# VHH binders against Ribonuclease 3 (rnc): the designs that were tried, part 28

Target 1, 276 residues: Ribonuclease 3 (rnc), of Chlorobium luteolum (q3b6l3)
Amino acid sequence: MEPLWHKLSALPFFSSRPEKWEGSGAPPSLTAFIRSLFKGKALSLELYATALTHRSMVHDTTAPEITRSNQRLEFLGDSVLGLIISEYLYRRFPEGTEGELSSYRAKIVNGKSLAGFARNLDLGIHLIIGESADQQRIRTSTSTLADAFEALTGAIYLDRGLDAVREFIEEQIIDSPAFEAMVSTENNHKSRLIEHTQSHQLPPPVYTVLSEEGAEHEKTFTIEVSCNGRRLGRGTALRKKDAEQLAAEEAMGALERALTGDVAEDTPAPEETGRG
Key: E = the ipSAE of ESMFold2; O = the ipSAE of OpenDDE; V2 = 0.75 times the mean of E and O plus 0.25 times the DockQ between their complexes.

## First folded at step 15 (VHH; framework vhh_7b2m_4)

Design r3 (from n4 with A60P D61N K64E E98L; at its last look DockQ between E and O 0.32; V2 from the best seeds 0.00; counts 0 for: pae E 4.8 > 2)
Fold by ESMFold2, look of step 15:
Structure r3 (fold): chain B 276 residues (1-276), chain A 118 residues (1-118)
Amino acid sequence: as target 1 above (276 residues)
Amino acid sequence: EVQLVESGGGLVQAGGSLRLSCAASGFTFSEYAVGWYRQAPGKQRVVVASIYSGGRTKYPNSVEGRFTISRDNAKNTVYLQMNSLKPEDTAVYYCAKLLWSGRFYDHWGQGTQVTVSS
């Protein structure tokens, strides 16, 4: 019995070079799409084909030998994605409570968000859907797209391991503009400073109380933040947490000035590569 | 116990080349990103190359096109080929075990000095 990939590769979407495909707007072959994700490395194409196979293909009369859809890969991928995003959040928000981390994860790993990331990949056009099924409805369905994204994550895990999943998730989720909107806290400069140090592979910031002055009901705290042995900012406030935010705010301002105004060797750039 | 041992540093003239290597042990090398950082005199330690286990690489703009990172998972070794070296590349170069293409690090090597003369 032929493997699923051999039967699927006879269809126009699965040919590495589509047979008789001459029209404009033709979707890329599955092989070309998968290679775009991993920069041309050899891959298990059958696994990725399964990840893109909607349940409507099971017992489709045009391909009766197709007996598996992406459901099992979606099951696995859900867990893998949860693990990988949890790992990122744990390290990014070292002072976050379990409830706060769970809240962030829920914003990132929900059907609506995952469908959005799937749309950015044009994943719907690569789905393998049963001939008798409503193609338009299924290809644009939020749940179908979210399931396919999770199934693709599961396939990457089985084919290439966890570091490849991190690579994929970094490119598709972490580095996306949508992600920054989900986790950005414009007035949470401690979080911004932590992200800066993590992005540059530096030690996390350290906050030190320099002084506590005044009467007990009017006491002020002066706190200094340092990173990699370098003092970056100070803040003074009635609560330690507020003083830490002010210290982080000064630190972020100083780093932003060095990037754009005081970087004598480099000019400011629109991309992240200039923060060195 | 994670260990990273750099080698290949030295003195070179501007325009020259060097190849750094880093022998890694104490972890499943093929499951982690690895990378190279440098620290110039009076500056912060900064990334100059990182590579995921699957081979995808990242470089800052300052070294793009001149530096190439590679890995040999069978030998647990990561390399940095540095071409068209400039005096500004003078620094101590460190090998590191990474996560998320260097957003987080676990371990550093001892470093190896690279000095580029004019």
Scores: ipSAE 0.091, ipTM 0.582, lowest interface PAE 4.8, mean pLDDT 79
Fold by OpenDDE, look of step 15:
Structure r3 (fold): chain B 276 residues (1-276), chain A 118 residues (1-118)
Amino acid sequence: as target 1 above (276 residues)
Amino acid sequence: EVQLVESGGGLVQAGGSLRLSCAASGFTFSEYAVGWYRQAPGKQRVVVASIYSGGRTKYPNSVEGRFTISRDNAKNTVYLQMNSLKPEDTAVYYCAKLLWSGRFYDHWGQGTQVTVSS
């Protein structure tokens, strides 16, 4: 049986007729795109071609030889993506509760988000779509793009294994600006602070309980966070963990301000012109 | 058991070169990312190079253009070619089994001392 790739490559629409890509550059050929995903040669171009094959190709009269779409790969890719993202989140947030981790995963691994990542890859232009189908609609469809991203993830897994998937996901999701926004919640300030200090080769933050006040049932904790002996932030809460988060939040705010150079000019308090 | 054994460290003059090696065992080397970390006295351990199973490499700005990581899967060995060495490169260098591009690690070697004299 001729590999799917050969069958697909024989189709007229694979012939890179430069459709006037209104974008600044000619879309790379499908082969070039696939090769660009990773350093080195892909083991199976067929898998990637399949991952990019929309269901509309199945039973298309113009391509009767195409009997498979990306749906099976999508299925696999969904599971792989879930695993890889879960693994990352588990390690990224060592203090994260199951609920928090699940929430983050849900924000990352959903149709809308995945479609966004797919768009960043320009995945839509590489989709193989049946001639009788609405090409433009399908290429821009949130569901189609999400499915394709999952399928591509599945293909990478089968072709190159989990490490390659990590590489792909790191580049396409973790390093994206959107990712930070997705995992930025009120409760991950400690983790953010640790990451910040590590990235800047600073000592790890140290949390110190300054005071415990109140009755045993209503204790209020005041915690200070410092780095390299410098106070960065302070927080007060009924729970020690919450106080730590507040302290970390303040610290992150201070650090961010320091980086943006927005030294809030302490507007000197207006000198009360003493009424003579 | 995962084992990582570093070698190739030593004393070198500023502007000189060293090549570090790390022999890996106890896991399927070809399926994992590996990398190099360094720890200077009184400082935190930081990544200096990583290489994915597929061969993609990543460097911090501090060593980019000077250091080159490579791997030989047949020998289960990862290398770090260090050129144009500076005194600030003085550290214990560690080989690591990585998850992702050095964001996480599973195992460390014992390390090898690199000293760059002014």
Scores: ipSAE 0.408, ipTM 0.791, lowest interface PAE 1.1, mean pLDDT 84
ESMFold2 (binder alone), look of step 15: mean pLDDT 82; pTM 0.834

Design r4 (from n4 with T28D A60P E98L; at its last look DockQ between E and O 0.32; V2 from the best seeds 0.00; counts 0 for: pae E 8.7 > 2)
Fold by ESMFold2, look of step 15:
Structure r4 (fold): chain B 276 residues (1-276), chain A 118 residues (1-118)
Amino acid sequence: as target 1 above (276 residues)
Amino acid sequence: EVQLVESGGGLVQAGGSLRLSCAASGFDFSEYAVGWYRQAPGKQRVVVASIYSGGRTKYPDSVKGRFTISRDNAKNTVYLQMNSLKPEDTAVYYCAKLLWSGRFYDHWGQGTQVTVSS
């Protein structure tokens, strides 16, 4: 019997081009794509082919030798991706609370986001999908693309270890424009404070410049924010808008501390719902 | 236990070239990003090159095109080739065991002085 990799490599998974493919001629081969991820270093190509194998191949009678899809690699990759993103966030935001770090991670590691990163790689055109399956629907499916991204992460981990995963994730997620936007929106404390006051039917926050200190070319601004007549935070920065964000950050921290002071630490947590 | 020993520094003329070496031990070198930082007098250390175990590299714009990092995992050695040197490249250069291409450092060596004269 022919080796599995040879059979996978010969499959015509590119016979129906994705609607979004814009290259000249045929799409890149699976081998060329995998080599591009690691600058041509030797790879375990069967492992990566498995990571790109959709479950529809398992019931494909024309390829009975294909007995597994990417599902087990997706399972592993979910954990590896969570670990790597958590490690990055922990180091990147040393003053971040567990709740803030969890919120960042949730925005980054969810199906919609992972599918977006998979689309940036054109991962859909490299999926190995059963001949009778609806090729276009599956190749563009959010869940299919997210699963493949996680499975690819799992494959990188098994083949090359955690540092290789960090390299891959840095290029595909951390350095992406989408990541910066996600982190920026999670850190907009002025917007959080406005939303807090609106949800509690309070007047909007008021920002006041308390002082301007220093030489003209190095002037700093100290700004205080108040809510409902209470002064809740101050920030100092070289730009007024930056000082406002810092004041809002302190105000949100003060509000969170007041809420924490209203409950006992040993109160049983509600049952957790599964992330999915 | 982690040891990083830099060598190859010295005095060079502006426009010249220099190659730094770093011998690493006490950790699984092939599994980590490694790289080079520099520190000019009175300044903070800044990354100038990093390389992942798989060979991907990162450089800040200030040295891109002039500096090249490479690694030899069989010899546990990382190199920095510095071309078209400028007086502002004068600094102590440190070899480092890194995470995330120099976004976070783990360990670094004692450093080697590079001085670029006009």
Scores: ipSAE 0.011, ipTM 0.461, lowest interface PAE 8.7, mean pLDDT 79
Fold by OpenDDE, look of step 15:
Structure r4 (fold): chain B 276 residues (1-276), chain A 118 residues (1-118)
Amino acid sequence: as target 1 above (276 residues)
Amino acid sequence: EVQLVESGGGLVQAGGSLRLSCAASGFDFSEYAVGWYRQAPGKQRVVVASIYSGGRTKYPDSVKGRFTISRDNAKNTVYLQMNSLKPEDTAVYYCAKLLWSGRFYDHWGQGTQVTVSS
């Protein structure tokens, strides 16, 4: 059986450039795009071609030989993506609860988010779509793009394994500006602070309980976080863990302000104009 | 068993160059990302370079333009070319098998000492 790639490449529309490329240059050929994902190490062009084949190609009158779309790869890719993201989150947030980790994953691995990542890759222009189908609609569709991203992930997994998927996901998701926003919740300040200190070659933050006040059932904890002997922040809460998070939050705020040079000008207290 | 053995460290003057090597064994070297970390006295261990299986490289700003990581899959070896060395580059340098590009590690070597004198 002739590989799908050869069948696809023989189709007249395979070489067709999308009419409106808003990019600074001509869109790369499908082959060039595939090769660009891993600098020519693609072992199976067929898998990637399949990953980019929209369901509209199946039983298309202009391409009767095409019997497979990216749906199976999408299925696999969904699972692979879930695993890889889960692994990353598990490691990234060692203090994260199951609920928190699940929440982060849900924010990352959903149709809208995945479509966004797909758009960043310009996957829409590389989709193989049936001639009878609405090309523009399909290329820009959130669901189509999300599916394609999953399918592509599946293809990478089959072709190159989990480590290749990690590289791909790191580049396309983890390193994206959108990712930090997705995982920035009120409860990951400790992790953020650790990352910050590591990135700046600072000692790890140290949390110190300054006080425990109140009855056994209503204890309030005040915790201070310091780095290299310098106080960075304080937090007070009914639970020690919450107090630590608050302390870390304050610390991160202070560090961010220090980096942006926005020295809060101590607005001098308005001089009480003494009415004499 | 995964083994990483670093070599090439030593004493060098500021502005000088060193080339570190790490010999890897016990895993399919060509399929994994590898990297270099360093740990200065009293400081945390930090990534200084990483290289993917596909050859993509990453550097922190502190060493960008001065350090170059490369790999030879046939020899199961990763290299770190360090140019324009500074006293602040003084540290124990470790080779690592990476799970993610410099974000997470799986295995460490014993390390090699690099000392840059002013």
Scores: ipSAE 0.254, ipTM 0.677, lowest interface PAE 1.5, mean pLDDT 83
ESMFold2 (binder alone), look of step 15: mean pLDDT 82; pTM 0.836

Design r5 (from n6 with E31D A60P D61N K64E; at its last look DockQ between E and O 0.04; V2 from the best seeds 0.00; counts 0 for: pae E 19.4 > 2, placed apart)
Fold by OpenDDE, look of step 15:
Structure r5 (fold): chain B 276 residues (1-276), chain A 119 residues (1-119)
Amino acid sequence: as target 1 above (276 residues)
Amino acid sequence: EVQLVESGGGLVQAGGSLRLSCAASGFTFSDYAVGWYRQAPGKQRVVVASIYSGGRTKYPNSVEGRFTISRDNAKNTVYLQMNSLKPEDTAVYYCAKLLWSGRFYEDHWGQGTQVTVSS
């Protein structure tokens, strides 16, 4: 049986350049695009072509030999993506609760987000779409793009394994500007602080309970966070964990201000106009 | 058991070059990212280079343009070419098996090799 790739490459639309390339350069060929995903190893071009084949190709009268679309790869890719993102989040947020981690995953692994990542890759222009179908609509569709991204992830998994998927996801999701916004919550300040200290080759932050006040049922914890002997922040809350987060939040604020050079101008204390 | 054995360290003058090697065993080398860490006296261990199975490399700004990581899957070996060495590059260098690009400290590493850069 002739490989799917050869069948696809023989189709007139395979060589057709999308008319509306808004990019500054000529769109790469499908083969060039696929090869650009990974350096130095033989790729299963057939798998990647399948990943980019829209369901409209199935039973298209112009391509009766095409019997498979990216749907199965999408199915697999969904699971793989879930695993890899979960693995990352588990490590990225060691203090994260199951609920928090699930929430982050949901923000990352959904149709809208995945479509966004797909657009960053320009997957739309590489989709193989039936001639009878609305080309422009399909290429720009949120669902189509999300499906393609999942399918591509599935293809990478089958072709290259989990490490290659990690590489791909790190590049396309983790390193994207949108990622930090997706995982930014009011309760991840401790994790942020750890990352900051690591990135700057500083010792890990140390949390110290300064005081426990109140009755057993209404204890208030005051916690200080320090790095390399320097106090960075302080927080007070009814729960120790919350106090730590507040301390970390203050610390991050201070560090960010120090990096941006925005020395909060000490608003001079209003001169007590001495009513003489 | 995962084993990583570093070699190639030594004394070098500022501006000089060294090439580190790491022989890996106990896992399917070609299926994992690998990298290099370094730890200077009194400092934390930090990643200086990583390479995925697919070939993507990552460097911190401190070594970008000076260090180059490469791998030979047939030999189960990862290399670190270090050029334009500076005194601040003095550290024990560790080879590591990575799940990611060295973002997390759950990695396996060897015994390390000493690199000393004299002024």
Scores: ipSAE 0.688, ipTM 0.893, lowest interface PAE 0.7, mean pLDDT 85
Fold by ESMFold2, look of step 15:
Structure r5 (fold): chain B 276 residues (1-276), chain A 119 residues (1-119)
Amino acid sequence: as target 1 above (276 residues)
Amino acid sequence: EVQLVESGGGLVQAGGSLRLSCAASGFTFSDYAVGWYRQAPGKQRVVVASIYSGGRTKYPNSVEGRFTISRDNAKNTVYLQMNSLKPEDTAVYYCAKLLWSGRFYEDHWGQGTQVTVSS
């Protein structure tokens, strides 16, 4: 692991006050950390210092000049993060339903996930926390870390604009190994079908056992799923639950083909007829 | 100057295969993600494959299992193997350089190569 401050110690852009750590060594300068995020590019470091400032600093008698924490930047950053992730999901999964995209977004942009991404940056050791506050508890708190990640997102947005924050989010979230697990297509087609019906405000899918056949140890179940009165899929397996998953898989395939076919036939002329 | 030149398009019957190539120059090819995009007539340009500098690949569901992206860093070339082609795959296919971090938004485009799939 390379100490981040060794490369970027040249600019004491922030105040001369030492940062406080829970660790046994000297802290890296805030300047070195911020510079390492952007491969040495010059930045407005005051925004980033604010993004890393926990609200406990407002009560810190050693720094009476600090009257503002990261809370306003976190507010802004939440919206910017939501925009970036939603835009990415929209483009990456062109066949995804609104329900599927919303589910992915919820997995990515929740406090627990954001705290995990903050830990990948070692963000906790760079937080500026009041001297009398419980340093270890705050630096490792899920809510503190999530708030700091959002605040950092807001600071990047204000300092370098939307394209820069998109690049940052891509590197830290989208390209992470954890991201693939969050957006992978699970082999749970029943859940996908339920999400489809809910997002289109349709009744939930109905599963019907059509037949049971075979000897005791080889008995199979054939199950059909219907949505909104339309029979969409059928599955056969040794267990009812497995047959239901197969039926749902066929139903999702049929729904995806219908959406693709509708898009492929979408030309300007047919929609402007008297039929509507 | 960044340059991306697509080739390998043409007319093919449904169920057939094509292999597209994209020759890249003007940047350190091995450091960047690259992607293939397509634009059907009257439609927006959409991604069909991407490959990161580390070799990870991503595909939308519409082409998964049929299309394979690969890269040859020694030749500064990215390829798209397209199998089991369907008429809806008819489009102009574009190669794009992506940012260092593999962002899906392309910032440099090739000129495109036409792929036409007949029934």
Scores: ipSAE 0.000, ipTM 0.096, lowest interface PAE 19.4, mean pLDDT 74
ESMFold2 (binder alone), look of step 15: mean pLDDT 88; pTM 0.895

Design r6 (from n4 with E31D A60P K97R; at its last fold request DockQ between E and O 0.63; V2 from the best seeds 0.00; counts 0 for: pae E 2.1 > 2)
Fold by ESMFold2, fold request of step 16:
Structure r6 (fold): chain B 276 residues (1-276), chain A 118 residues (1-118)
Amino acid sequence: as target 1 above (276 residues)
Amino acid sequence: EVQLVESGGGLVQAGGSLRLSCAASGFTFSDYAVGWYRQAPGKQRVVVASIYSGGRTKYPDSVKGRFTISRDNAKNTVYLQMNSLKPEDTAVYYCARELWSGRFYDHWGQGTQVTVSS
């Protein structure tokens, strides 16, 4: 009569660390990993354990109480992930065509990309895999990892709702180092600069027309972009929007160079002891 | 009908504290992030704090350590505790419903004035 979770929580794989961990330091236990997803909140541990259960556990005689794998959660999670990424892209790129948005989504939500995000979480070490299956091959398989990421997304949705999915996806995908390369194209630099300011809680970029030169039918515009009071880029073009894109492109290049140390356009301020 | 109603603004001396509140109605509060924004005269409206329904928060450097956002999902209420206030914090403060904390918003309240005097 005891809830199933209490019986499952007694099994060693919920209370012990993975036996085949090869990284530096001890990996977190499965329970600790699941509880770390939303810090200090009660979670449905059974649901998340199911999301981490590979199909090889179905019919595994060592755990007959496990009758489902993560496949149904993957099914749900695929749709939830698509919705959430589409929502983000729709708002991030308001001038993007449906075709452009679909292209970005395809780069983000594919097996290779999702497996990469799953690896960043070390999901492979937390997978529950049947004892007779080839453990290491399955734990590192692109399709297995992508499916687990989708299933985890489905579990978060069922347990906490869409805003929790947004929080999770922001941390794991949108804020990841690889994300900007997936959505970077020519002619979207204004959107990239806006994202930079949002991710750093800075004021939005300000574009200023520095000059308008030439005959009315051949007029050129020179536009400068500044962020947080610092001038970052300039562009000149026959249309204001084109000049703004060029200014934003220069600004993004300057920001990228400063991050890599190639060229510093903004000397770092002396380090403060605290903000107060 | 989505409604966000700010309260708690007023006049305060530099170095003082205020706590703002925002009552939300007309939507499922736990489905959204919520943020506080401010707009000084002649300036753009900018985010000063935001929070996901699960509690993850974000702050710009200008207010980190001085401002704290919190939310009570059972009461549909979000709060902004502002400490060590400076004259440059003088602005109208708005509560906003967000998708993707600190990134996109779709509804504002009417705002509450905060004035910090020397």
Scores: ipSAE 0.422, ipTM 0.805, lowest interface PAE 2.1, mean pLDDT 82
Fold by OpenDDE, fold request of step 16:
Order: sequence, then structure tokens, then C-alpha cells
Structure r6 (fold): chain B 276 residues (1-276), chain A 118 residues (1-118)
Amino acid sequence: as target 1 above (276 residues)
Amino acid sequence: EVQLVESGGGLVQAGGSLRLSCAASGFTFSDYAVGWYRQAPGKQRVVVASIYSGGRTKYPDSVKGRFTISRDNAKNTVYLQMNSLKPEDTAVYYCARELWSGRFYDHWGQGTQVTVSS
């Protein structure tokens, strides 16, 4: 049986450039795209091609030889994605409850979110779609893009294993700006800070109680958070945990500002010209 | 049982080079990311290099350009080439099995001492 890849490559749409490429350059070929995902170490181009094959191809009378779409890979990819994200969340949030972890997972692993990640990869332009099908609709469809992302994940798993999936998901999801927003709760600044330090290969943040003031029933805690010996933030609250969160919040704010280049110019405090 | 055994540590002068090796056993080496960590006296353990099974590497800025991690899957071995060593690089160096390169580790060896003299 001729490999699916050869059958797919023979199809006119494989060579056809999407009509409305708004990019300054020609869209990369499917092969180039696949190779780019793995820095040239893709073992099975066929799997990836299958992952990008829309179901419309199976019913396309112009391509009767195509009998497989990405649906099976989607199925597998859904499970793999669920596992990998769960694994990450479990480790990322050691104090997270089952409910919290499930909530985070649900925010990450859903059609809308996955479609967003797929768009970041420009998966839409690489989809193999039947000629009789509505190309533009399918390429931009949330469900189609989400399915493709899952299928791609499944393909990576089969081709290269879980570590490769981790690498892929790290790049596409974990390192995305959207991820922090998805797992961000008003009360998880500490977790955010940990993630930030990990992502930048920094030591974990250290929280230090600077002071405990007040009566036993009304203690005020001042906590400082540092990374690599550098003070990042400080927080004061009636509860130690709350103070830690405040410290972490300040730290995250500072780190985010540092990344955006908005270095608030420390306006030197005006020298009080002592009127003598 | 997962085992990681580091070797190659020693005393070196500032500006010198060392190559660390870590022999892995008890698991499918090629299926995991691996990394090098170091812990200086009184300090926390920190990552100095990580490598995915596919060969993607990560370095903190403190060692970037000086350290190089590599792996030989056929030998179940990961290496750390350390060049332009500084006294600040003095630490116990650990090899680790990683999940999510540089983010999480679940096993590490006994470590090898690296001492850089001025």
C-alpha cells in the first residue's frame, strides 16, 4: 500500500499556496512546516500529514484514495494532551486541590484555547482539506483547529514519545502568554512566581518573614520574597499566607515590568536644596 | 531502580575547563530530558543545563556560552562541558532525570564536587 504521504503529496492542494496568505513570504510547504516543529528530526512525515488531514478529505470524490483523516490521532491526542497538561499542573501547583487543578486543565484543554494555540502555529494554512469543502471556513474553524492541535499532539506522541510532547506543549502552551492568564487566580501569585523562575531557569523563590508585629490574635506579618539573593517583593498581611501572596504579587509585577522594558526611570528624588 | 552516577569533578583553576559525565541506568534514557544542577554551600540547588530527548538545550544566563550539555543515548550518558570556569562555579554538580526540561526533576545522583580556585 502506497504510504499515505505519497498519496497526499500527489494531491494538488498539497502544493497549492493558500490564496490569502497575508504574510510577507510564501507559506512554508507542509514538509517544511513539519520539519520546523522538530528541528528536522521528524521520523514520520506520514503521521504528521495525517494529523493535518481534515475529515473532508475522506469524502472527497476527487481524492478517493484518501481514507484516513486526523480523527483517530485527535482521539489519541486528546488523551495525551490531557495527561501532559495534568502532569504539568500537578507538579506546578503542589498545593493545588483537585478542583483547582481540574479547573486549570479545563481552561487550557478546551476547543477555544486549543484553537488559539493552533492559530499561533498557523495550523490552519497547513490543513489538508477536500477540494469540495469550504476551505476558508474550515481553516478558520475553532473546532477544526482544536482538532488539528490534538491530532498533532497525538502524532508527536506516536513518533517521538512523551518527552517530545512535553517539549512541544512547553513551547506552544506553557510558554505562551495565554497560559499564565489561564492559571492565574487572584490568589496564586506564589505559583506564578514559581513558574516565572522556572521558565527562566532561576532558583525557586525564597520567602522570609521579616517581622511579626501585634498581639497574638492580630499579628501582622511582613514577608519578603527573593530569588537568587535578590529581593523581588514584599508583602504585609494579617496572615502569613496572605503576606506571601502579596510579596509574590509585587515580585511578579516587578518582573513583568522588567520584561516589557518599562524600566521606570528611578527619577532621582529631588535633592532637597537645603536653603541655607 | 533509577540510577544516575556523576563523574569528572575535581579541582581546576579559574579559566580552566572540566567535563562532567553522568551515567544513567534503570530507565529508558532516550525517553527523558536530563539536566545538570549545582548546589553551592549554603545555596539552593539550581539548574545549569537541560536537554530534551530531542536535543533542545536550555541554559541560565550565568553559564550560557560557557557550559554545554550533550547526551549520548547509545551510552545512556549525559555530559556537561564547562569552560571558562570561575570561582563562583564551585559547587556539587548533580545529574537529574527531568520532566519538562529544566522545570521538574524526579531523580538525581550523588553529585560530583567541582572546585574552581582563583
Scores: ipSAE 0.851, ipTM 0.957, lowest interface PAE 0.5, mean pLDDT 86
ESMFold2, look of step 15: ipSAE 0.285; ipTM 0.727
ESMFold2 (binder alone), look of step 15: mean pLDDT 83; pTM 0.840
OpenDDE, look of step 15: ipSAE 0.743; ipTM 0.915
ESMFold2, fold request of step 16: ipSAE 0.415, 0.394; ipTM 0.802, 0.786
ESMFold2 (binder alone), fold request of step 16: mean pLDDT 82, 81, 82; pTM 0.831, 0.824, 0.829
OpenDDE, fold request of step 16: ipSAE 0.833, 0.850; ipTM 0.955, 0.957

